# Designs tried in a protein design chat: VHH binders against Acidic fibroblast growth factor intracellular-binding protein (FIBP). Part 9

Target 1, 363 residues: Acidic fibroblast growth factor intracellular-binding protein (FIBP), of Homo sapiens (Human) (o43427)
Amino acid sequence: TSELDIFVGNTTLIDEDVYRLWLDGYSVTDAVALRVRSGILEQTGATAAVLQSDTMDHYRTFHMLERLLHAPPKLLHQLIFQIPPSRQALLIERYYAFDEAFVREVLGKKLSKGTKKDLDDISTKTGITLKSCRRQFDNFKRVFKVVEEMRGSLVDNIQQHFLLSDRLARDYAAIVFFANNRFETGKKKLQYLSFGDFAFCAELMIQNWTLGAVGEAPTDPDSQMDDMDMDLDKEFLQDLKELKVLVADKDLLDLHKSLVCTALRGKLGVFSEMEANFKNLSRGLVNVAAKLTHNKDVRDLFVDLVEKFVEPCRSDHWPLSDVRFFLNQYSASVHSLDGFRHQALWDRYMGTLRGCLLRLYHD
Key: E = the ipSAE of ESMFold2; O = the ipSAE of OpenDDE; V2 = 0.75 times the mean of E and O plus 0.25 times the DockQ between their complexes.

## First folded at step 1 (VHH)

Design s51 (framework vhh_7b18_3; at its last look DockQ between E and O 0.04; V2 from the best seeds 0.00; counts 0 for: pae E 18.2 > 2, placed apart)
Fold by ESMFold2, look of step 2:
Structure s51 (fold): chain B 363 residues (1-363), chain A 123 residues (1-123)
Amino acid sequence: as target 1 above (363 residues)
Amino acid sequence: QVQLVETGGGLVQPGGSLRLSCAASGFTFSSYWMGWARQVPGKGLEWVSYISSGGSTEYQDSVKGRFTISRDNAKSTVYLQMNSLKPEDTAVYYCARDSLEYYDTSGYSFDYWGQGTQVTVSS
């Protein structure tokens, strides 16, 4: 029998505040001190010794429940512990919740022993307890291992196997997507960006640049690789080289610039800056596509987007509204280039890239 | 300093009995679950038994019905009464403290161990 069989028929002690303290990695002594500061002794008349005993009983119960929390359907479908269904859902959601500061330090790293070794340094840097850092990392790894070879929607698979809310499942999808593709997020140029900024971009890429069930469907119904949400569509990435004509052919580049400038004249506060820098901005965005074609390692995508587009526009003091106008017209004007034969590819590339660039732009 | 010191090991004939003791210090003994593990020659380390602070017990199948774990909180001591001993029970027996704070996916996450006491069951 498992160690959790010890609790068959036992009364289960669930206090949400104590659960939070346990998840945050506080010792029983520290948790008692925090509970005292909350005013609970004054509210109840209890002694510190009684609170210590109660806190310890809760910690033992949570310790014994933890194996079930690693496989949430077992908790929901087992009647060994007398926990109401609403509390079961809360226990699961809180167990898998994570700190922004923690996830930001590990985002895009391989979920391996090397990153686990770094957790002591991350704990010191962030002030998050080492125990909580290890729980959060182990949760990321556990979710990744369950879904890494699964067919179908990444978000749906996470929700089905871990019983997480839609929001948390989408966050985990972003985390595992970044870990699988190993995007660089730690460069100094990127430190102004939050996990939310990267997760937003991940959602767009999962939806539009993969072969998964969420977003555009694959063309070949017999391809088993079409079911994978975690991997970027390698044929799409290979095809991105065809976009280079937009900046390599001087006549197309000049015409594209002319169309965008004509459409935006009188509509941008930064029109003169945009007109002067159009060719550099376009070459930057198209060369990102070419780089994705030329190496299978997409690691530098966010570094390149910030360096080649965000920083130049910020240096010229573009308001976000002008960035949006430019990106919309820059993307749309390619439809008017009669000699350009890759419109669907362009729309797929720029549709996602525009969303990412707008999110990465903090004016 | 957390310390666990086992005593009571020795040589005994098959069918005999021994009582192991584990004296604990350096922590609030009554608050922790405690256990025994053994290093069996040729089989590696395996858990044997544990006891909660409230007295609930668990045993591995091979010792169930023959071994009894108990505790005395006033003496900060854990005991393992071993009856009907068999040659395959020959091992070094370790007292261990179960962690209240989870570190990995194990339900028996022992964080401190004693030095061990030898039990030998031989004709």
Scores: ipSAE 0.000, ipTM 0.134, lowest interface PAE 18.2, mean pLDDT 82
Fold by ESMFold2-Fast, scan of step 1:
Structure s51 (fold): chain B 363 residues (1-363), chain A 123 residues (1-123)
Amino acid sequence: as target 1 above (363 residues)
Amino acid sequence: QVQLVETGGGLVQPGGSLRLSCAASGFTFSSYWMGWARQVPGKGLEWVSYISSGGSTEYQDSVKGRFTISRDNAKSTVYLQMNSLKPEDTAVYYCARDSLEYYDTSGYSFDYWGQGTQVTVSS
């Protein structure tokens, strides 16, 4: 049975916190475990660090739309309307990446209504199970309406609420709505890396850019971008400089991070050529680690783990085992929660990254 | 008053066949999806098969190719034809009516259940 079947079958009451975690990409079991873990920590005056982790945010975002399509209909509307602006961009991205012939061609004409006769006809013609058709049809129809409303005012919304320059707002809109022709029939280059992977890379760039080199404030945007080995135009670098005030504000950083990452993703198409050059990504991680904490021991641990990969990164081929080892060690360094099945979630995230890298190296 | 009454259970040898019937009353049968679920002694409830109002069917993997669900709207009856029965098919079989909701649940979206009929497969 499905994860939702397990959840509903094993409980008579739907916990909205568990559903919210499930929508973020956690399995039902892991969502329940996190909720219980958080409750125990709250009783002691603490909050679970994993709930605040960007690593978990990237994993959750990857499965967000998939989870929404399987949500109970009565909660779907409420959950969608409570999505923070930063996650709306990611939802729009994932929705437009959802390209099944069943949905796009078979359901297109029936999105304005849904009857059991329609589902019966579709199931019979396509061979897709009735249970799957029932849930996906109903939820897709509801999600479609919300996404279309978001799409209608995207550029104005971004400029007004996130203080982005015209260039960044246009880049963001182009990326999210495929104006830059992100998908190619017969070529899946943009699908070699998940949106989470692109967001992670953009996050490293923004952190390095905003905080500057260790011991020095950035004096010229061009000098900071050289570390990422990217050839960026002057207008884009000026836009990054304008964002420095916003992203340097600790209180606003998390709120706007996903949109900034999305805006940079268009330029990170170049990273499809740089996936093999993990030396630059490792240098970015070292710079980020140096700025993330005043605790020398934690910073030194990060630096040690990343530096172990600097020499191998000079190769045009990086062993998959080394990538897995690095990410597992990184996870272990930032997450010290006993009883949480974080390793299972991390392994699924790594599996996605592994699949993307393996396709890149084998094509 | 919604009522579902199962018949056709019994004792059968491994490899044998049985046909279960479920007579429905108290509602417009042709408008509802119907299903069968079973409960092995001492274990939880397990969904077996669904049939839509239009006749589309679904089966649990363990019974695919062996069981066939069907309906007769004129008689307000749903059937489960069970072939190539195995000892592990021994259970109480329940007929159930789907609630009309589009929930992604396995046997838990049903709003009315019959009394059940015992199926025993043994040598």
Scores: ipSAE 0.000, ipTM 0.218, lowest interface PAE 13.8, mean pLDDT 48
Fold by OpenDDE, look of step 2:
Structure s51 (fold): chain B 363 residues (1-363), chain A 123 residues (1-123)
Amino acid sequence: as target 1 above (363 residues)
Amino acid sequence: QVQLVETGGGLVQPGGSLRLSCAASGFTFSSYWMGWARQVPGKGLEWVSYISSGGSTEYQDSVKGRFTISRDNAKSTVYLQMNSLKPEDTAVYYCARDSLEYYDTSGYSFDYWGQGTQVTVSS
């Protein structure tokens, strides 16, 4: 009996537990063993043979479905498998779901370089099966490849073409964004950060630092269609060098310090430390901006933020509340500086940076 | 070298039938999805039907119920039985191998094509 005879016209029963086992990359044999251990035979009264057959049937079904899952809209429109819409959604969502441990290993890396060796190493390190690693990696790559050719909102495009939940689509947007910009996330200093932390920062950057954020449709049709949400706004990045004046001009720096200190006096528990380290902190934040002007340095953004701001504040035992107060006043006080002409640029930069820094501080 | 050779095209009256065959060589046929696409003069290539390695089939809406795709792995051949042919079915029909890679929502991704066979439905 051809696999076709078994599935065509029949309601496709999907056992979610078996689907999970399949997604986790277990062989039929291993899956059966796991199911046996779970007590399924006692619960159902089934024989081992029946369990094996049942598991095998599911695996066959999943294998056939996998092609459709690569293009989720096709799953909705196909008539071969009778799958209720709710189950379709579940199949898609779980198929594209990923392990946090896995994504942390590949986040920011070029998705084209997923060598077998690399995946083997990750599998070994994380305990995730190689097959599961491969699925997840291929999913990242697939989504990347599809959306890189699309204009408009990255999240919307992902949702539309892969039918993912908003949450999962945002996660993929972050993954794609990091891969595209090759942010370094694997450094030791960044190991305390979760994917969620990076995803949060990605969202802010996508919203504020990409071409899509400025809403200006590229006037020149011939301009290399930079993916509006995947690419950082080059003009913005180039303009960030103008912020150097805030630390290079002694008068501006002193005035800025004075304004911030005046505003925060009596409000911060670590006021003395803040005052003493203001110039260094300011230089750190502004220098990060200056580095972003170079594509090669963009990769070090998170490392730089941690080294230049997060670690210093932590070393002085800043409570998160004080960090928040400082960043708010630090950003706001620039508006009171006479002679500073780049306020809009500053706001665009610090608006995002503030959010990122607070998330990265983890207190 | 991957090779796909279509046969079975020709002139047929409306309501008539044709059976297209595609002989494949140069690859492990049983491991690949196969399909048929067609191109109307002056129009783009459109997929017609595909068959998975396991025998699952899908059809374009316009041919559903009229066309049947099948495969013989022993002969490394894919077939397209076309019944109830309409003038709108007039096109060059291409046999294609589906890549084992992902495809987008716009259609199936085929990596190899035959030379095509002309199907003309006319009174």
Scores: ipSAE 0.007, ipTM 0.279, lowest interface PAE 10.9, mean pLDDT 88
ESMFold2 (binder alone), look of step 2: mean pLDDT 82; pTM 0.817

Design s52 (framework vhh_7b18_3)
Fold by ESMFold2-Fast, scan of step 1:
Structure s52 (fold): chain B 363 residues (1-363), chain A 123 residues (1-123)
Amino acid sequence: as target 1 above (363 residues)
Amino acid sequence: QVQLVETGGGLVQPGGSLRLSCAASGFTFSDYAMGWARQVPGKGLEWVSYISYSGSTEYQDSVKGRFTISRDNAKSTVYLQMNSLKPEDTAVYYCARSPYDEWLYGGDYFDYWGQGTQVTVSS
C-alpha cells in the first residue's frame, strides 16, 4: 500500500520505530518493510502497535503535498478534499516551500531562459522530466487556490477573535490549530505532548518575530532594543543587558512557556491575556537573532531562550535529529511564505536563526 | 546514530585550493543526497553545493566553476574540492544529509549536519 493510503486515513497502525524511520528519511513503505523484517510488527499486521497520530500527521501533510503534486489529474480533486482540516496550516507551509523551490530553481529561474535542451539537462540532474514539470505546475495552480482559501479563513478567524496583528494572528493560529486538533481539552497529559510539535510551534513564533524585524517597525517606546548597534560597544552592551533582563524575568518567561505548553494542551483563553508579554519577548528575540555573530554572549543569550522554549515540553523518546528535521522542514516552508519579496533579508535572518539552533543541537 | 565528521579545513592564500571531506556513519550512505553549506562570519548559513544519490550536482552561483562536489559510496564520504579561493570564501563549512533527492531546496531540506570545519582565506 502506498503512502497516500496512510495520509488519507486508513486504519493502519504504525509503531514508534516505523515513525522514526520515516522521520529519518525513509519512505513509509520502506520503514514498514524494515520494521517487519526486525519482528516488530505482528504477522497479521500492526494490531498491537501504538499509533503516533500527532507527529505522523505533520509528515502525512508533507508527503500528502508531494503526492498531490505528482498525482494523475483525475485523482487530484478527490485527494485535495481528503485533506484533514487539522493539517491545513502544515499543508499551507509545505506547499509554499515547494512553490518557491519549483518556480525559482526549475520553472522560474532556469526555465525562463531555458530551451528544451536545458530542460532535458535539468531532468538529468534533478530526476524531473519536462512532462513531470508541466503536470506539477498545473497541479500547483489548483492546489494554490484551495490552500489560499483555507489559509485566509483560519487567519481571519483568529485575528478577529483575539484582535491580533496579521503576523501574531498567524503565530497564534498555528499554535491554536495544533492545540485544538491534536489535544482534547482537559484529557491530554503533558507527557503526551510531542517534542517535535512544541519545537515546530516555537520555531514558527521565532521565525515570524524575525520576519517582523524586517517588515515592521518596533512599537515598544521604552525598549532600547530598537537602537542596538553592533559597531558601538557601550550601546551594544546596554542592549544585551536589557535583553538579559527580559530573559531573566522569570514571570515573563514562565508565562510564555506556560502559554505555549497550555496552548498545545488546548487552553486557548490565555492568548489574549498574554499578547503584551509575547510582544516583549518577540522584540528581544528578533533583535538577538538579527545581530547574532561570533560574539559568545549574544549566542549564549539566544541558546538560553531556545532552551527555555523547547526543553519544558521535551519527550525522552525524541532524539535531537528529529528536532533538526522539524526545523529544516519549517525553515524552508516559512522562507517561501515571504514569496519573492525581501528574500535577501529573510535569508539572512533565517540562516542566522537556523545556524544558531543547529549549533545548539549539534551534539 | 547518524554522524557526519568534516576534515580538511585550514588557512590558505587567495587563489589557493582546499579539499574538504565528510565521513558519514549510522545510515546507508548511498541512499541519501549530500550537500555542503557555509556560514561566513557575521552572516547567516548559505547553501554551497548538492549531490544526489545518483551523482547529479548543483552549485550556488558564487562558487560555480570553482568548487566541485563528489562522493565515494564505498567510503561513505562526500568531498568538496575548492579551487581559486577568495577571501569571501572564508567561512565554517558544514556537511549535511538530505532526505529528498527530487527537490532543489538549496540546503533548506537537510536533516543532519556535521560539526563544521573552518576555512580561512587570507594573505
Scores: ipSAE 0.000, ipTM 0.108, lowest interface PAE 20.7, mean pLDDT 46

Design s53 (framework vhh_7b18_3)
Fold by ESMFold2-Fast, scan of step 1:
Structure s53 (fold): chain B 363 residues (1-363), chain A 122 residues (1-122)
Amino acid sequence: as target 1 above (363 residues)
Amino acid sequence: QVQLVETGGGLVQPGGSLRLSCAASGFTFSSYAMGWARQVPGKGLEWVSYIGTAGDTEYQDSVKGRFTISRDNAKSTVYLQMNSLKPEDTAVYYCARGSDLYSSSWYEFDPWGQGTQVTVSS
C-alpha cells in the first residue's frame, strides 16, 4: 500500500464515523462537524485530488522529514544525495543557514521584523556581520513560512480536530525540520539529528516565537501569564540541555527518534489502526505506540506518555490497565532500555519527554 | 490556472519500456525546469529526474542509464522514457514544475500533476 493510502484510510459510513467520534468523547455536533470538515476517510481515490492541491509540496516535505528522522548518519547523507546534484548545494545551504548566537538573539528579542537597528544590535553582540544577520533573518522567516504552510496542509489532510495530537504532530514535524538546520555560521554536511539540535528547535516552539513571527503580539493586562510561561519555557530547555549531557547513549537517542516518529505516524496510521483493531481514534494511536517496545518495564513507563498524548481529547480518563493491555500486545524494533543501569537517567528522560509532549500541546 | 496532465502509464512486463508524457498549460513552459517524481508502494515520494531550461539533465542513481528525460518546448510537454523496467519501478509517477534559476530547494517543485500509475509485473 502506498504512503498516500495511509493518509486516506478506508471509506466508511458517516453514521459509523460519527458514532466512533462520539465514543471518543466528542459531542454529536462536534463529531458531525469533524467528519464533514475532514472528508479524509471518504477518499479511496485521493491521489489526484491531493496532487492537484497546494498540499502536494507539503506531502513530499512530510515524507522527507520522516525519512530523515529514521536515517542512520550514513543513510542520511545518501538520502540527501538522492536529490539532484545541481540542487544539493542549495539544500545544504538552506539547512545550515543559521548561527546559534543569531538564533538566540532573535528568540530573546522576539523579532517579527528585522529593522536595521535590531540587526545592528545583533551584529554588535554576536560579531556576525550585518549582511549575514540580514541573510539569516530572511532565511529564518522563509523557513518559518514553509513550516506554517506544511502545518496547514498536513493538518487539513489528516483530520485537523483528531485529538490535540494535531498540534503535537505538526510541532514535531516542525522541530524535525528545524533540527536538520544546523545553527552554524559555516556550511556543514547534514548530520544525524542530534538531541541538542532538537532542544534548540523545541525552544522555538516553546517560546511561541514562530507564532509571534506572523506579526501579532499580545498587549493585555495579563502580561503575568507571559512572564510565567517564559520561566517554564527556560526551565524546560535547560532540562533538555542537561539530558543531552547525560544521553550520549545511542540506544536512548534511537528510542527518542522512534517516539517522535510514532507521534508523526500515529496521525497517518490512526485510521487504518482504528478500522483494524479499535472502535475509536484514541485506541488506534495507542496501538501504534505499542509497536515501540517489547520490554514490559519500558511499556509501563510509556503508558504515561501515551496517556498524556491522548488524554486531552477524552471526557474521562483512560483506564491504565486498558492502555497496558494494548501496549503488551506488540513487539518493538527499537532498542530496549535494559542497558541502562541508572534509574535516575531513565526518570529524567521520561520526565523530559512528558514535558515536551505537554508543551507541544500548547495552543 | 496552471495545469500538468500526465499520460502513458500502464502495466508492463519486467524488461519492458514505457514513455510518460506531461502536458503543461497556464504558464510559459520554456522558462521553467521540469521534473519527475514517484511514489512507490510503502514509501514516500522520491525524485526521479530533472531537466533544466537549457536541457541539462540529472537522474536518481537507481534509474541512471535506464530512464531519459526530455522536453519539447513547442508542445509544452516533458517526457520520461523508461527502459529496462524492474518490478521496483512500480509507482505512481508525477510531473512537477521547478525553477529555471536553480535557486530553489528540492521541495520548490510546484505545481504537481495528478499522477499516472506504472505497474511492472509479469
Scores: ipSAE 0.000, ipTM 0.108, lowest interface PAE 22.5, mean pLDDT 46

Design s54 (framework vhh_7xy4_2)
Fold by ESMFold2-Fast, scan of step 1:
Structure s54 (fold): chain B 363 residues (1-363), chain A 123 residues (1-123)
Amino acid sequence: as target 1 above (363 residues)
Amino acid sequence: QLQLVESGGGLVQPGGSLRLSCAASGFTFSSYAMAWVRQPHGKGLEYIATISGSGGSTYYSDSVKGRFTISRDNAKNTLYLQMNSLKPEDTAMYYCAKDYWSGDLYEYGMDVKGQGTQVTVSS
């Protein structure tokens, strides 16, 4: 048996079934883990909306973090490598939810009305208290130190900045922790060696990548698709390429990133860039459709719609009526996809896609 | 190839009963928790009930507690929902799902659902 198997069997911080649910991506196999789900639901008065939300993620994410923080150092990388990239991102997001409250407590500041309300909301949804959060934060610093010592102490001084610096120093520490522990042996590893590298990571987070990847290089960069073929913004495109590994729904996130990048960087005004961006988005949508449905007819219909839409984009005389027709058909195709888990994401992407397409081709 | 096929829906009067079935294939049924969810026409999904892989533990939404019973037969790879004391507001398309649909698990397809079976409670 492996050391990992022995560790999992012997820990009581989080029961084995809850751990398996997180790492293996499989359902609950016994009553204990279902009791955890039921307990959360009864505490919050959960409905289907809450079950489809991040409320359960908040609970499991914090308990997973506690388990990782008590893992033997030599097993830490192996445990983290088994965590899907999207759950790593959720771990960071949940940590940040309590980070502001923890900083206020550490600084000796009394809680404001706003902070009190936010803490009550989070505590109600997750069952986590400031005391639990502080313990997790202290344990994070301890484990972070051990991990960094194994790297030759590259980031030892950042640990000091974890309480003494602003929010960006804490964000950098979290990014380095997850980035360094995600990569496989022999693969590309993201290195942050200066305060300039720190600023780079902070900027990526600020650009609304909080539910996505920050501070992680591709484990197999040669196998990664370049969804933005044009050199629209070399620095930003390089950043996106290095962060693709952190999100389980890479194709959907790459689509979202491409849409946001196109909108935020103002590339929509350039005809050739508009065509290239739409072509890249179309490729991403085809890939997503292939993964979300086993219905060949739906996949074929979606491919046909995308190809018909891309072809008219090559003409200066492409009529707006064709764009509206395509958007309506595309919406119908997306709603036909299996796996209702993606409905919220698809609705968000459809809204963004409509906005971008109407802006590109409004006359 | 994972498949879930629901059946047993129909038209019933208020106060009536129906039993829904879900035939599962393409995975080790007894190793996974299963759920029932419903969607009224033009509205969002509503959680109904969950059962553990062994069948030893069950959980229900408040709206159906005491009226509905979830069960499973692992030898037949079949999930059931016994619905008693049906109300007009129970009218919906009913789906069985592998695992629940909380956001942290969706990236692995654990919330796969079938085609559904329509339940209509009306005179």
Scores: ipSAE 0.000, ipTM 0.107, lowest interface PAE 21.4, mean pLDDT 45

Design s55 (framework vhh_7xy4_2)
Fold by ESMFold2-Fast, scan of step 1:
Structure s55 (fold): chain B 363 residues (1-363), chain A 123 residues (1-123)
Amino acid sequence: as target 1 above (363 residues)
Amino acid sequence: QLQLVESGGGLVQPGGSLRLSCAASGFTFSDYYMAWVRQPHGKGLEYIATISSSGSTIYYSDSVKGRFTISRDNAKNTLYLQMNSLKPEDTAMYYCARDLGWYEDSSYAFDIKGQGTQVTVSS
């Protein structure tokens, strides 16, 4: 959010220290947080002016885009949903303008030797090839397209954002409709929500998540054991290896780990289905959980890994940033982010989520 | 039981047009992003286009932008690719794919891949 805004559109774009931390492999959020805590960075309100500046160096912009798009898809996806809608629009415009300029100047038939050497220097310095850079940019454009689609309709946004079935998307649309009817927010029902209506909808969603989670019928372990074979064991081990690599990734948010942790306990709430949006981690964990009963040695290894992964879910601390991330994603589905910038309500919903998780984790 | 069936390919002269269709069955078509990809003989897969579940969001590869149009009919569980101003370099086997989303360095991360339909652009 504010940290990302400072980095990508503030006078800090010319700040060498932030750029160095980013080049050294720190996430955008971590690099900005380090600079802010050191008292070096101040938000000046110049972000829009810098992003719209005709004097912004094409190569500086190219470096910034290359490094940002080098980020793993899960991290990039998370960062995109944390950016305020107005800033998202500016970034989308900048990326489309950059794409056209890039194709015309760099990949066009008039590519000069000077331009080619400059690109080779960038590749050497960053480890990014033109081919990988193009693919990363294409992935980023796809993510921005999804964000734009999420603004189109409430039902479509809920379905796409959470990867929910038609039934669950309709259920959550009905909840939002019910909230709008209870609170006379005007004639534009389901197109926008007042602060109070939005907070009410968010709480209903959390309640439905916990109800759905505890209502799931467990898979019969005996039927799974009857279907044991060598190919299933190989697939399970491959998923477990993938999970180990993903869990080692320090760029994952605690909320993402918590949502995945909830899925591991066989809960069918909205949170479990939302995890389909972060498919590498969520898919691996769901597949591993589904096969947990067929091999004791692999199961023990999985339990050890899950213990390390579920630590945030069982801690005495639930980060507000993670709760805000979840609420911001829900907010995007109902076209309102303003309500969740008020500290008191965020703290309240964080407390509710933590209480529900503690109850679910204690038999 | 989950399947995608492509059709509409054929032989066409440079500058010509073709319309490809993909019939989907065995899953809720309207819940998924869909994509078209192609593979020239003896070469790797090349991404062509993606369309969102609602049809409102579309992305094209630069090689086909302005010439190809992807669309869908959720009522008929059908995906389309309108190909105009065809060039010899468009000669390839065209595949319909259910897009489960994007992965690290891969625009071809798909759950289901169709059987394909051959497009040949020559005299």
Scores: ipSAE 0.000, ipTM 0.101, lowest interface PAE 24.0, mean pLDDT 44

Design s56 (framework vhh_7xy4_2)
Fold by ESMFold2-Fast, scan of step 1:
Structure s56 (fold): chain B 363 residues (1-363), chain A 123 residues (1-123)
Amino acid sequence: as target 1 above (363 residues)
Amino acid sequence: QLQLVESGGGLVQPGGSLRLSCAASGFTFDDYAMAWVRQPHGKGLEYIATISWSGGSTYYSDSVKGRFTISRDNAKNTLYLQMNSLKPEDTAMYYCAKESYYDTSGLEYFDYKGQGTQVTVSS
């Protein structure tokens, strides 16, 4: 007899509060005892606060997913929508952190085709009996459907409100959904997101900017310096305007800056100078900047966004090795700019470089 | 910034009824258990009722069981206490209370209480 057997077998004794206590780490017996005992304060909120530490968040997320997969199917839908936004964000993060190949392979199939192979595959991968396997498979499909419906609804709402492209609306919706799964115009609940949620969103933002900024930009930026007004891409300007909307919220912007710093640190810590990935990105940014010199508003916006990514060089949170590596790559990039044609952008780059240099020699 | 504002108190005859309300702001209301406590003039705080974050579980002191009902509206960030069959001994200042954020071991403490609303049962 396991706690799960008690939980699944007696749904009459399991309400939302008992379920929340169970998610908080109480045994089913203790949760039921707390529910029925006179004069006892529910400790749900206090327990949740303790479990919000980084280490405890990972532990809680793992157990939350496992517990939901084994929950009574008839209550599953109700329980998911009654979980506070902070816990739903962790559930959604873990669902998307599941191996996409496994999710697509298993959940993409209908029971009416390949049922035996679906059950055998899950049984082989998890070591679970056929009875347990069938229940878990059914619950996977139900939870996945609900999560996708919630995500899709939020994407539609954000896209309509901000008139964003599908791609940027999806990225924005992911950030907002991880912070708050209840859409309310202008409202966010960032304090309950894990670092994993934000790192994922920051990575998407960096990838989208990098792809949009560089395109096929020439290896030698000097070859583009004689190009005229016709180099400015209207689609690129629209992408920058949409990106500005994504980072316009001060709370999200402050969080994005911190997470972009963390993502850049990870890449800088892994990349050697020989791999040149950051150098290639920096060179691409210089090429884009050169094309923006004929449009002041676009140039100013681009420079502001670049400075936000470089600002962490001035912070006490950067390791000295990462600052030196970044400074070296950044210096290499600024040397490709020709004096007076790019003066305003050059001056801003030099200011940022000087700030990083002062940080290195501060004793 | 955390704020609890009680209302609905007043003067009532024995056997009468009152409904108290508590408007909450400055925290995520639906993440915390809430309680009603009271303080008769010249006495200590007395526990009355507790409600879980979802509203699915409620607990009452023996002195009010069967007479009082605690409820919440998470969409409106509001806590309620329906008081029936009021007795002179129910006369007290009534406070809305929030579960303690830092109390991970105890079941007795409330982190914050509002300014209160006076209930007087005369005669």
Scores: ipSAE 0.000, ipTM 0.096, lowest interface PAE 22.0, mean pLDDT 47

